VHH binders against Protein DOG1-like 4 (DOGL4). Designs and how they scored, part 26

Target 1, 232 residues: Protein DOG1-like 4 (DOGL4), of Arabidopsis thaliana (Mouse-ear cress) (q84jc2)
Amino acid sequence: MSKMRNLVEEKFLEFYESWVIQLELYLHQLLIAHNNNTMSETELRHLISKLTTHHKAYYTAKWAAIREDVLAFFGSVWLNPLENACSWLTGWKPSMVFRMVDRLRKSRVVLVEAQVKKLEELRVKTKFDEQKIEREMERYQVAMADRKMVELARLGCHVGGESVMVVEAAVRGLSMGLEKMVKAADCVRLKTLKGILDILTPPQCVEFLAAAATFQVQLRRWGNRRHYVTHS
Key: E = the ipSAE of ESMFold2; O = the ipSAE of OpenDDE; V2 = 0.75 times the mean of E and O plus 0.25 times the DockQ between their complexes.

## First folded at step 19 (VHH; framework vhh_6qgx_2)

Design n22 (from w01 with T102Q; at its last look DockQ between E and O 0.01; V2 from the best seeds 0.00; counts 0 for: pae E 15.9 > 2, placed apart)
Fold by OpenDDE, look of step 19:
Structure n22 (fold): chain B 232 residues (1-232), chain A 124 residues (1-124)
Amino acid sequence: as target 1 above (232 residues)
Amino acid sequence: QVQLVESGGGLVQAGGSLRLSCAASGFTFSSYAMAWFRRAPGKEREFVAAISRSGGSTWYTYSVKGRFTISRDHAKNTVSLQMNSLRPEDTAVYYCAARTWQSGTYFDSEYDYWGQGTRVTVSA
């Protein structure tokens, strides 16, 4: 029997499926652009803008959803097990994208010294921010075994009266903390992405975005082949 | 101590409208997602609509989309269901339900509190 899903999960699943389809379309365009040396800078910038807008739309939807149920994103039923396994605080690991940048450097793309320096600075900053978030997350995770959560475990979810208030408070506290961490992580993701795109030229941006999108799409495909997932 | 009290049910002709209301007490209303379920004669209880804790999100069963609207009033601790263009197949006892500090769900077994229900009868 399939896992039971709540309404937020169902809604976001629908959104995400559509979002991924659109991502695949953009990926196709990115690949064409990457292999086509005749595209103008204006055209490339336009394509980059479409992708960035698409990603912004994801986070807009995500943030709306996490306000309602942040815990849904720690299960992420819209992802397959492989995707979930690669997830860091409900999304991609910010520092991972620098592997994509490294790929650029090993390809026919030539980064000037100034770009390399800026990318390194950004990488260091990103890692620092990740670690900070991880420390805070650990704090919340350890705190999950505090008095309130122990009481939650003892009392269960279906209690009445004062006990319900205790449970509500415990769940609210936990969820608020998690939401904070997820938002923080997303901010790091967005800042990192923006930073990279600001450093790279339009052609380099296209290649980077193509690489990133390819990885995301392939990860999903690999996971689906390994573990058949039906969301219908 | 916890109470959900439905009101607004009655007899209405097909094409008509009703507004159901549910008054909540005995729990922190703002911490709960609220929902409406219904049970038709001889049928199992089914999900009708839900509204998130904040009220920012709403969900509907397919058969009522575009006709029913769920809303909530935090100041009054009430959840409402505006039912328009009613059909005979909408005839049922309608129940208000509350779910703890999480999003709503289609599954009635996961709701913590239930009202006694209000009967809606739609004549052909």
Scores: ipSAE 0.006, ipTM 0.312, lowest interface PAE 10.4, mean pLDDT 88
Fold by ESMFold2, look of step 19:
Structure n22 (fold): chain B 232 residues (1-232), chain A 124 residues (1-124)
Amino acid sequence: as target 1 above (232 residues)
Amino acid sequence: QVQLVESGGGLVQAGGSLRLSCAASGFTFSSYAMAWFRRAPGKEREFVAAISRSGGSTWYTYSVKGRFTISRDHAKNTVSLQMNSLRPEDTAVYYCAARTWQSGTYFDSEYDYWGQGTRVTVSA
């Protein structure tokens, strides 16, 4: 039996399917630019800007949706199980993007020593921001558990509307805290992406974006084939 | 046995229109997303258009967007490609393809079943 989807999930599923297909189209353009050297620096910067805008559009839509239902983004119906298993606070762990940077260093791309230094500084900063968010999330989860224990004890003493209102307030408080943490994680993701693109030259940016898009597309294909094989 | 049979190809003047059709058999048509690919002489097969299992979502490569329309008919088990404002660079063998999952829409390696193709020639 397939799971029922609420309105937020249905709308974001439609958005996400379109968004990923457009990403695949941009991947095609990135591969052409990378393999053929047929584009000027100005044209490369324009393509890079389109990719940046595309990623920002994802977060704009996501932030509108989490205002309505942040829990929909934990175990999302628009992601396959493999994609969900790779999620950290509703997305790629920000520092995971440096796998694509490391791939550049192992490929034919030559990074100047100054670029390598700046990339390592950014990696350290990104990991620091991740750790800060993880500490905040852990403390929030502990605080919510303690608060829920108190509210459950109160429910044991009372039956009726007051007890329902207390439970509803606790659920709303959890959602507000999760929304804050998800937005914080997303801001680290965007800041990290922007930082990498500012350090790299336009041809290097194209190769980086191609690697990142390829990985995302392959993860979706692999996870969908895995689901398909299991389901069939 | 799964079969995809394309029809409707031919010779047409630039600026003209042509409608391709693909008849599907040997599988549950409503369980498959459908696509059209094309191969120009001396080139690799490239994505043209795709349609979801339900028909509610469609995708097009940039060069055909606004000119081509993909559609499907579940009663007839067919998928069609309406090709308007044809250009000489649209000259190719057009292939119908089927897959059971929506991911990987743009790459030919993601499609399980293929037709034999129908030739479209657009004269200048």
Scores: ipSAE 0.000, ipTM 0.206, lowest interface PAE 15.9, mean pLDDT 78
ESMFold2 (binder alone), look of step 19: mean pLDDT 87; pTM 0.893

Design n23 (from w01 with S31D; at its last look DockQ between E and O 0.02; V2 from the best seeds 0.00; counts 0 for: pae E 18.9 > 2, placed apart)
Fold by OpenDDE, look of step 19:
Structure n23 (fold): chain B 232 residues (1-232), chain A 124 residues (1-124)
Amino acid sequence: as target 1 above (232 residues)
Amino acid sequence: QVQLVESGGGLVQAGGSLRLSCAASGFTFSDYAMAWFRRAPGKEREFVAAISRSGGSTWYTYSVKGRFTISRDHAKNTVSLQMNSLRPEDTAVYYCAARTWTSGTYFDSEYDYWGQGTRVTVSA
């Protein structure tokens, strides 16, 4: 039974589909750039800028949407089950991107010692920030099970208008907290991405972005094949 | 006490226009998405249009897209539905609804607040 989508979900689904299409186009350009050693630094920087802008656009749209219904993003109907399974607080786990950086290190890309050091520092910071957010998230989740809510749960779902008000208040509180946490997580994502791009040279950035985009696109493809999820 | 009071309904000829208004009170207006529903005679209530809490996003049922416009005024705690190019099939009682902070559809929910409705009749 196709989970009935709410309006926010539908709108974001449409956005996301378009966004992914554009991402694939950029991925193509990144791959060309990566394979073309004749591109100038200026051209590479321009391409990097386009990609970063594209990602910023995603978060702009996301933040607008979560303001309306943050809970929609904890179901993320625009993602397939595989993508959802890999999601941390409604998106990619920031620390995961360092695996991609590690791949660069194993490739023909030579990172200088200074870059490696900075990347490690960034990794540590990112992990710390993730943990902080996780702790706060847990706090909100636990708070949902306050005494009143537990009592209501015990009484059953058919309790009159007062019960609805209590539940609504609880859900509202949770939603507000979740919105905050999601935004915080997104900030960590953005900071991490920026940090990595600041450390890497333009050619390295292109390779990194290509790898990241490839992973994202392939994850989607793999998930769709497995679960026959056609987001038409 | 939560109240939604619709106004602006009436009789109009096909091709005509009406503007419905809903005045909200008894709750924090800015925390709620607002919507219009309608119930035609002998039919179930159906979604017509919705507007986000901020007013930045709007949704329409397919049959009214391009003809109806939903808007809200935060200062006045009102939501409006401008209905243009009205058709006989638009004849219904129109209800204003306030969506709670919960996730889910903008359809009938035990969590939504509802007005008493205003009747719109479109003659051929």
Scores: ipSAE 0.016, ipTM 0.339, lowest interface PAE 7.2, mean pLDDT 88
Fold by ESMFold2, look of step 19:
Structure n23 (fold): chain B 232 residues (1-232), chain A 124 residues (1-124)
Amino acid sequence: as target 1 above (232 residues)
Amino acid sequence: QVQLVESGGGLVQAGGSLRLSCAASGFTFSDYAMAWFRRAPGKEREFVAAISRSGGSTWYTYSVKGRFTISRDHAKNTVSLQMNSLRPEDTAVYYCAARTWTSGTYFDSEYDYWGQGTRVTVSA
């Protein structure tokens, strides 16, 4: 219910609050590694592995939760309104991560030409996968709209159970379609993340992950501060 | 050569307390982050708590936050887990683990060395 939290929402709220706290702790480690330059390659690789594992844990928990209630992830109770407003299929568009990659190009640590080429190839692939998901979503929405028009036309011819069952089936179909689209988008997000980390060197990965985590943490802080300022 | 030896396990009634200890040898203790994991009967090994090399940072799984406290003693080369307000679902074999990285992680595949475990049984 939009007014009350269900069990999925309560469980994921607890998970997400702790997940963000741990992300903030990892951000601290990333910033130390970024500014210190005394960490060994082994230490950097372990820190990168911790961040990768942390992000994978988020998707693992999310995918379990969307099997129970995908709609909880549209207008999520664990996100502030700014965070919710920035969502495309329950997260940032997969290709938006390349804004962080573009930031790396402006840093003192330059990317070699081979890395730039591979990153641009990945960017094209990611954008293509996004566009495929957008077209599939549009096709699905058209099919649902056509089914709804059939239901409305038949409503004038039927009384009771058949009309309710058709509406319930349409709602179930919408939920299953949304689950598929959300998981497809998340798979593109995760594959893009792994692809970027495979192309970058360990110091570059630390800088990238720090930028991404900083953005996520700051978005949460700014959204919370704006919300409190506007309340009476 | 490297050894992690857990102790302090046993049987305790729900609501009770228990303190686990892990003695480390065969490596430079201050170079390692330390963690506790547990395996309940018929389940996979899961993360419980971790502590950084310096002891300045600690991490806990959700189900034990506020009840368990991890600490380390560089003079004794030990890591400890104080377990308060124990519940039957805390029944498991508890393992001490070590890694060379600065901070802990909640995935067992990231740890280099493991103890043999100590059994904790919490009766209803």
Scores: ipSAE 0.000, ipTM 0.098, lowest interface PAE 18.9, mean pLDDT 79
ESMFold2 (binder alone), look of step 19: mean pLDDT 86; pTM 0.889

Design n24 (from w01 with A33T; at its last look DockQ between E and O 0.01; V2 from the best seeds 0.00; counts 0 for: pae E 10.5 > 2, placed apart)
Fold by OpenDDE, look of step 19:
Structure n24 (fold): chain B 232 residues (1-232), chain A 124 residues (1-124)
Amino acid sequence: as target 1 above (232 residues)
Amino acid sequence: QVQLVESGGGLVQAGGSLRLSCAASGFTFSSYTMAWFRRAPGKEREFVAAISRSGGSTWYTYSVKGRFTISRDHAKNTVSLQMNSLRPEDTAVYYCAARTWTSGTYFDSEYDYWGQGTRVTVSA
């Protein structure tokens, strides 16, 4: 049975489908660039810029949507179960990208000591920021189970208009907190991505972005095959 | 068998110095990032310092910057921690650790091998 979608979910689903298609196109270009040693630094930087702009567009759309309904993103209907299972606060976990960087080092990519040092510093910062967000998230989640809400839960769902108002107020409070946390998490994602790209050379950036995009696209494909999810 | 054996710990007065050493065996020393961690009484183990495989890069926790220096000797398969201007808050069991991966230098959960530790006590 198709899960009923609200307007925010429908709109974002359409956006995301288009966004992923474009990502696949960019991935193709990244792979070509990676295999083509004749591309100039300027060309590589241009390609990197296109990808970064594409990612920024995603978060612009996301932030517009979460203002309307942040809860939609905690049940992201545009993602399959596998993608959702890998999600941290409605997106990829920032610290995960360092695994991809590590993979680069095992390839033909050579990172100098200075790069390695900076990446480690960035990793520490990223982990710290993640933990801060997680603690705040926990506060909002625990706050949902206040005395009034627990009492209402005990009384059941068939209690009169006053109960509905209390629940709505609680949900609004939670939603506001969640929106803040999601935005904070997204900022950490963007900062982490920028940090990595600032440390890497253009050729290394291309390889990294190709790896990241590949992982994202394949995760979607694997999940769709497994769960027969169609998003149209 | 992989072994990390710490030495050099002891009792020292505040403002004093100690040099810790860790002797590594049973693995390719040059392929590992080496680090020092410490556990103070009643506290969790914390990162102190690390040195890259080549020795070209070093990392320090903020509280020891400017006072501690980590180094390594590939010929002897040793990693050392020179501790100057010691403070009572530096009192802890110090552990040597080794890791093959480049990521996770600051996190103890990322290290593959550990020594048994050497106790450092700094008196007021």
Scores: ipSAE 0.023, ipTM 0.490, lowest interface PAE 4.4, mean pLDDT 89
Fold by ESMFold2, look of step 19:
Structure n24 (fold): chain B 232 residues (1-232), chain A 124 residues (1-124)
Amino acid sequence: as target 1 above (232 residues)
Amino acid sequence: QVQLVESGGGLVQAGGSLRLSCAASGFTFSSYTMAWFRRAPGKEREFVAAISRSGGSTWYTYSVKGRFTISRDHAKNTVSLQMNSLRPEDTAVYYCAARTWTSGTYFDSEYDYWGQGTRVTVSA
């Protein structure tokens, strides 16, 4: 009973289940394009556009939901424990995506010097933006532990009317701050994704998007397994 | 204990319609994402359609989009596939599948329970 989902969580759970299945369908198309070098550049750009539109749809839905309840995105009911454990401020850590780019360079993706230089510049900018957000989060955590907030909550419990309104305003203020940090993190994610796709050629973008979708799908599959398997 | 039983298959002429039904028993129906897969002669099993636990979201492979409709009835514990504008390429054994509530997928290896299948033949 104490773990009842609110309406925001229920609505987003249904959205997310739909979104992931569609991502899996797009992954199938990406793998066909990756293994079949006969697709035209126009066809590749169309597929890339579908993927970027799909990702934008996720953030559109997310931003509407966090306006109503940002806390739903910390320990989300639509993610398994492994997915939640891998989250940084309600999503993938932007700088970690460059590990995937690095792995592609080691396998089948050939990057020219100009691309490598631009990717390194983007990596540095992404890390800088991440560090800014991490410092903001640290200040938020300190503010939450602040004795003033505890004092306001204690006073609100013992008096009526205006004191309750002051406590409620303080809680709303903290939630608004958290919402702004989550949106800032999401903007870094979108900016990083766009930056990578702008630097890579269409075939390289298909490789990257296939790898990213595969990782997300596999993380979900592995975290949802019902029994332990061991190295025999 | 757990059973998925398909029905409604048969022979139909191209352009025709069929409605498949899958009766589910032995588990909490509302906790599962339900799906239809199909296997054409000499081919691998492929995803056709899925429907969320609540029934609020549906997904279709591209070749059937706009022609097939998946639905579920929580009171009867059934999932259905309305197949319109059938083509010879839709000829296959159709399977009902159930997956735990945590996520849906087009990968058949991720479904926990399967029916025996019902044959659909679409003649040219």
Scores: ipSAE 0.006, ipTM 0.375, lowest interface PAE 10.5, mean pLDDT 82
ESMFold2 (binder alone), look of step 19: mean pLDDT 86; pTM 0.879

Design n25 (from w01 with S54Y; at its last look DockQ between E and O 0.02; V2 from the best seeds 0.00; counts 0 for: pae E 7.3 > 2, placed apart)
Fold by OpenDDE, look of step 19:
Structure n25 (fold): chain B 232 residues (1-232), chain A 124 residues (1-124)
Amino acid sequence: as target 1 above (232 residues)
Amino acid sequence: QVQLVESGGGLVQAGGSLRLSCAASGFTFSSYAMAWFRRAPGKEREFVAAISRYGGSTWYTYSVKGRFTISRDHAKNTVSLQMNSLRPEDTAVYYCAARTWTSGTYFDSEYDYWGQGTRVTVSA
């Protein structure tokens, strides 16, 4: 049975599908740019700017959506199971992108010492921020199981009136916390991305963005194929 | 006690306009998505429009898109449905509904509170 979708899920699903399509188009451009050494720095910067703007648009839409229903993003119906499995607090784990940077280092891309140092500093900071968010997330998750909620759970589902209000309050509290954490995580993502792009040269940025976009698109494709095979 | 009280229904000619209003009380209005449903004679109740908790998002059934506008006033605890370019097929009893603070849905079974409805009749 198809999972029932709420209005927020449906709206965001539509958005995301369109967003991914555009991402694929940009990916194509990035790959061309990467393989074309004739593009000017200005052209590369323009392409980078388009991608960054595209990502910002995603988070703008996301934040509008989570304001209404953050829980929708903890069961993202617009993602396949593989994508969901790879998600950290409703998105990519910030520290993951450094693997893409590592790939650059192992490729024909030469990073100067100053870049390497800055990247390392950023990596450390990113990890620290991730851990902080994880701890806070845990706090909210654990808080859901307070004394009242545990007692209600024990009593079963045949509760009404005040009990319903208690549950609703608890869920609301959790959701508010989750929204905060998701936003925090997104900020770390954006900050990390910006940090990397600020460290890299335009050609390096293009290669990095191409790698990242490729991974994202392929992950979706792999997941979709797997899903179709399972249900075919 | 939770109450949703619709108003603004009536008889209108095709092409005309009506503004429905729903006054909410007995619950935290800002914690709920609000919606309008309608039930035409001999038909099942159907989704018309919804507005998110903070009003940042709206949804419409296809047949009313571009003609109907849902809005809410948090200060007054009201949700409204501006209906323009009304058609005979819009004739129905219109119901206000409230969904828990977790977004709206097209399915009426998922809504927690309902009004008694207000009748809208559009003559040819």
Scores: ipSAE 0.016, ipTM 0.377, lowest interface PAE 5.7, mean pLDDT 88
Fold by ESMFold2, look of step 19:
Structure n25 (fold): chain B 232 residues (1-232), chain A 124 residues (1-124)
Amino acid sequence: as target 1 above (232 residues)
Amino acid sequence: QVQLVESGGGLVQAGGSLRLSCAASGFTFSSYAMAWFRRAPGKEREFVAAISRYGGSTWYTYSVKGRFTISRDHAKNTVSLQMNSLRPEDTAVYYCAARTWTSGTYFDSEYDYWGQGTRVTVSA
C-alpha cells in the first residue's frame, strides 16, 4: 500500500526543504569565505556559528518530530531514494564525516600533529559509539521477533482484553526504544561535529563545513537528476 | 501551456526602486514555489529570491537581503519582487521561475518553468 503522509510528515517535509535551501545559501557564503583571504577571524567565527546554529535547529526539529512518529524517519518522504539508501539510523553514519576531514589533510592547509592526534581520538570514540548502537539494534530485532510470536499465540481461543493490552504495551516499549537509539545516533553526530569544529582552526572549519554541505547538497541533486526528462 | 510573463523592468537611477511582476498561467499556482533569478551581461544566471508555495517562507541571496522583497498573490496568480535601494550591480535581466517542490532552491537547474525575462538597468 502506498504510504500516506500524516501531519508530522507534512510539517517536517516543509521544514526540511526550507532547511536545505538555507544550507545552500550558507554553502555559498562558505565558498566565498574559503576563496577570500581578507575575511577576519571574527567574520569566520560568525559564519561558523551560523552553520552550527543551523545544524542544531535541524536536530531540535527532528527530535520534536521523532517524539510524535519515529518511523517517519525511516524511508522519509522528504528524501529521494538515493538519500534514503545512504541513511544509517535516520542520518549519515556519524563516522563518515571523517572523510571530509581526510580531504582537509590533502588540502593546502595542513593539520599539525596535535590536531591529527585529537581527530584520530575522536574518530575512534565515534566508531565505538556507532558499534554500541548497532548492538542495541540487533537486540531490538530479536525482541521484535519474539513479540511477533506472542501475537500469533494471541490468536488462540481466548479473546481477553488483557492479552491485547500486553502486546500493545510491548510494542510501545519497542517503539520508544527505537526513538532512544535514533536520538543516541543524533547525539553522536552532533558531538562529533562540535568536536571537529573545536579541533580545527576557523579557516579549516570553513573548509570542513563547505565540504560537508557540498556533499549533502550534491547527494540530493544527483538523486533528483536520475528522473526521466521529456521534451516537446 | 505553462507561461510565466515578467513585467516592470526599466531604467532607474542608483538608489531608486522598481517593482517586478510575474504573471503565471497554465498550472495550479498554489502548488509551486516561485523564485527570481537574474543574469548580468557576461555572467551566469544567479539566484535572487524565492518564496514557498504558500508564501510562509522567503529566502534571499545576501547581496539583496534587506533591499528586495519577494511576495505572491494567489488571487491574481502573480509573484512580485520589490527592489529598493538599487545599485548598478543589480543591472541584469530578471527571470521568474517555478518549481514543483514546496520551497525554492539556490540552483537554477532545479526549476521546471521559466519566464523570458525583464531587463533592469541601474544607472550610476
Scores: ipSAE 0.056, ipTM 0.560, lowest interface PAE 7.3, mean pLDDT 82
ESMFold2 (binder alone), look of step 19: mean pLDDT 89; pTM 0.914

Design n26 (from w01 with T100V; at its last look DockQ between E and O 0.02; V2 from the best seeds 0.00; counts 0 for: pae E 13.2 > 2, placed apart)
Fold by ESMFold2, look of step 19:
Structure n26 (fold): chain B 232 residues (1-232), chain A 124 residues (1-124)
Amino acid sequence: as target 1 above (232 residues)
Amino acid sequence: QVQLVESGGGLVQAGGSLRLSCAASGFTFSSYAMAWFRRAPGKEREFVAAISRSGGSTWYTYSVKGRFTISRDHAKNTVSLQMNSLRPEDTAVYYCAARVWTSGTYFDSEYDYWGQGTRVTVSA
């Protein structure tokens, strides 16, 4: 779709497309495990470990790429417009994942009191970490909301040479700060994911991971085929 | 007019090999990711393998990983599926599919164009 991709964007586009395909295949395994009550705890933990490793591999690749071009991850060429619109600091918002846990509690997942207490503690910690990052993000809101200005700087500017130099310096300064914030947000995401998986039993982890993978796959499917606005 | 035409299907003994080919025309072949799907009698169509539009990345369903190899030839506008160590469970109609994205997907609903299929029968 984008005709203006640099090499970082091209490389990560190939990686991400491959990563999502593998996530879809793991979703199939999660759904089999969800519908199959004969899998042992060891087998479930192995599947959970595969999903955890897969998510860690995404962040490993992402962190290597943001060292080269963090701005590529704001309005990414490997994401459709719906996926980009739903991004908070280049990924899912950590606190929102607890709505998925709450949904599972209301339908399929039975949590004991000790689990509920631990999940609430994790939710509070996650919200605190998010708020800290959001205060830092206010310093960079112009960069995240003003992506069009950043793209204009990359395409060159026909305004005189001093204006181009000032814009380029501003982009460099914002890029340095944005990399720090993106890594901090990713660390909150990883800590939240690990925390949830540590609190849930293996069958509950399979339910959670299936719901999360389904949401991510559905967001990609819907956004890739069409946009429609339902007025009601 | 977009056309995907599969060939190379047939009867083979378990443990044998077969190579499927899909000739593509009517679109810019290098702009499409390509995939193979299959449908066994009485079952839903399932993903088998995919290859990115450049050919740099490939994906396989777990039951065929290590036995099947997808490849593409931009000069001939073909995508191929080399199937080794065939099992009776591989018996199906095999379909070639194309989507405009840089890589394939597991879901058949994401593919824009389809061939009519070629039958593969693996006898034990």
Scores: ipSAE 0.000, ipTM 0.290, lowest interface PAE 13.2, mean pLDDT 81
Fold by OpenDDE, look of step 19:
Structure n26 (fold): chain B 232 residues (1-232), chain A 124 residues (1-124)
Amino acid sequence: as target 1 above (232 residues)
Amino acid sequence: QVQLVESGGGLVQAGGSLRLSCAASGFTFSSYAMAWFRRAPGKEREFVAAISRSGGSTWYTYSVKGRFTISRDHAKNTVSLQMNSLRPEDTAVYYCAARVWTSGTYFDSEYDYWGQGTRVTVSA
C-alpha cells in the first residue's frame, strides 16, 4: 500500500529533491576546489558561503514545514530507510560531524594546536546540548502515555467524542513539544556547523564540507540502492 | 460532537463564481488541517483543495488550480472555497473535511471528519 502523503510531505519532498540535486552540484565544486590548489582564498570563501547559504535554505524550508506538521518529519518520506535510521531528531546528529573533522586530522590537513583545542571544546559543548535535547524529548514522549491516554488505549479507539478530545489534546501537546525539540536540535546543528567553519581555514572548510556532503550523498545512494533491491 | 456544515452551494452558469463555506464545531479547529472534496455524479469522491493548520500552505487538484482558493478563518472556525471560472465538470457535491493535527490532506481517509456536503451545479 503506497503510503498516502499529506500536503507537507509532498511539498517538502519536492523541495528536498531539488535541494539534494543542488547539494550534489556543490559537492562537485568542493571536490574540484579541494583538488585544485590554485584557487584563491576569496574563491574558496565564496564557495563556502554558497554551501552555508544552501544549508540555511534547508532549515528555512524545514522550519516553515514543521510549523504546519512536525510529525511529517518523524516519518520523513523524502528519506530512504537508511537515511531515516541515521537521523536524530529529524536530521543529522550534530556530534557526528566531528568524525568528519577527525578525518581531516588524519589527512594531509594539519590542524594547529589551537584549532584542535577549539574543536574539542566545541565537541564537548555539542554533546552536552544533544543530551539536554534528548532528555527533553524523552519527557515529551513519555508524557504521551499519560493516565488518560493509557486508559483510552485499553478501551479501544471507538470510545465516544470525549476520547477524540483526549487524543487531540495529547497529540497537540506532543506536537508542540516535538516542534520545540526539532528546532532546538536544528539550532545545535547550525551552531556546530558554524563553529567548525569558524575554526577551520578556508581550505580546511572546503575539505570538511566536501567530506560531509559526500557522506550525505552516499548515504542516500546506498539507501536507495538497498531500497530498490528490496522492493524489486 | 464533531460537526462540519457546508453551505454556499447552488446553481451557477459556466464562468460564474461560488463561495462555499464550512462551519466547524466540536473540535479544536486550529489543530486540524481542512480540505474540500467533491463527488461528481457517477464518480468517486476526489480531492479538491486543502489548507494547513495555520493556513500558511494550500494545495489544489490540478483541474482547479488557479480557479479555486481555499481559506480558513480561525476566529469563526470556518473554511471556505472560493470557486471562480466554474465549469460544468465542476458539478458535484462538495464536502468539507478535517484531519486531526496534520497539515494538508490525505486522500479519503477513514480518520477524517466529513460534512454532509453541499451541491454545486454548473450549467453550460
Scores: ipSAE 0.023, ipTM 0.342, lowest interface PAE 5.8, mean pLDDT 88
ESMFold2 (binder alone), look of step 19: mean pLDDT 87; pTM 0.893

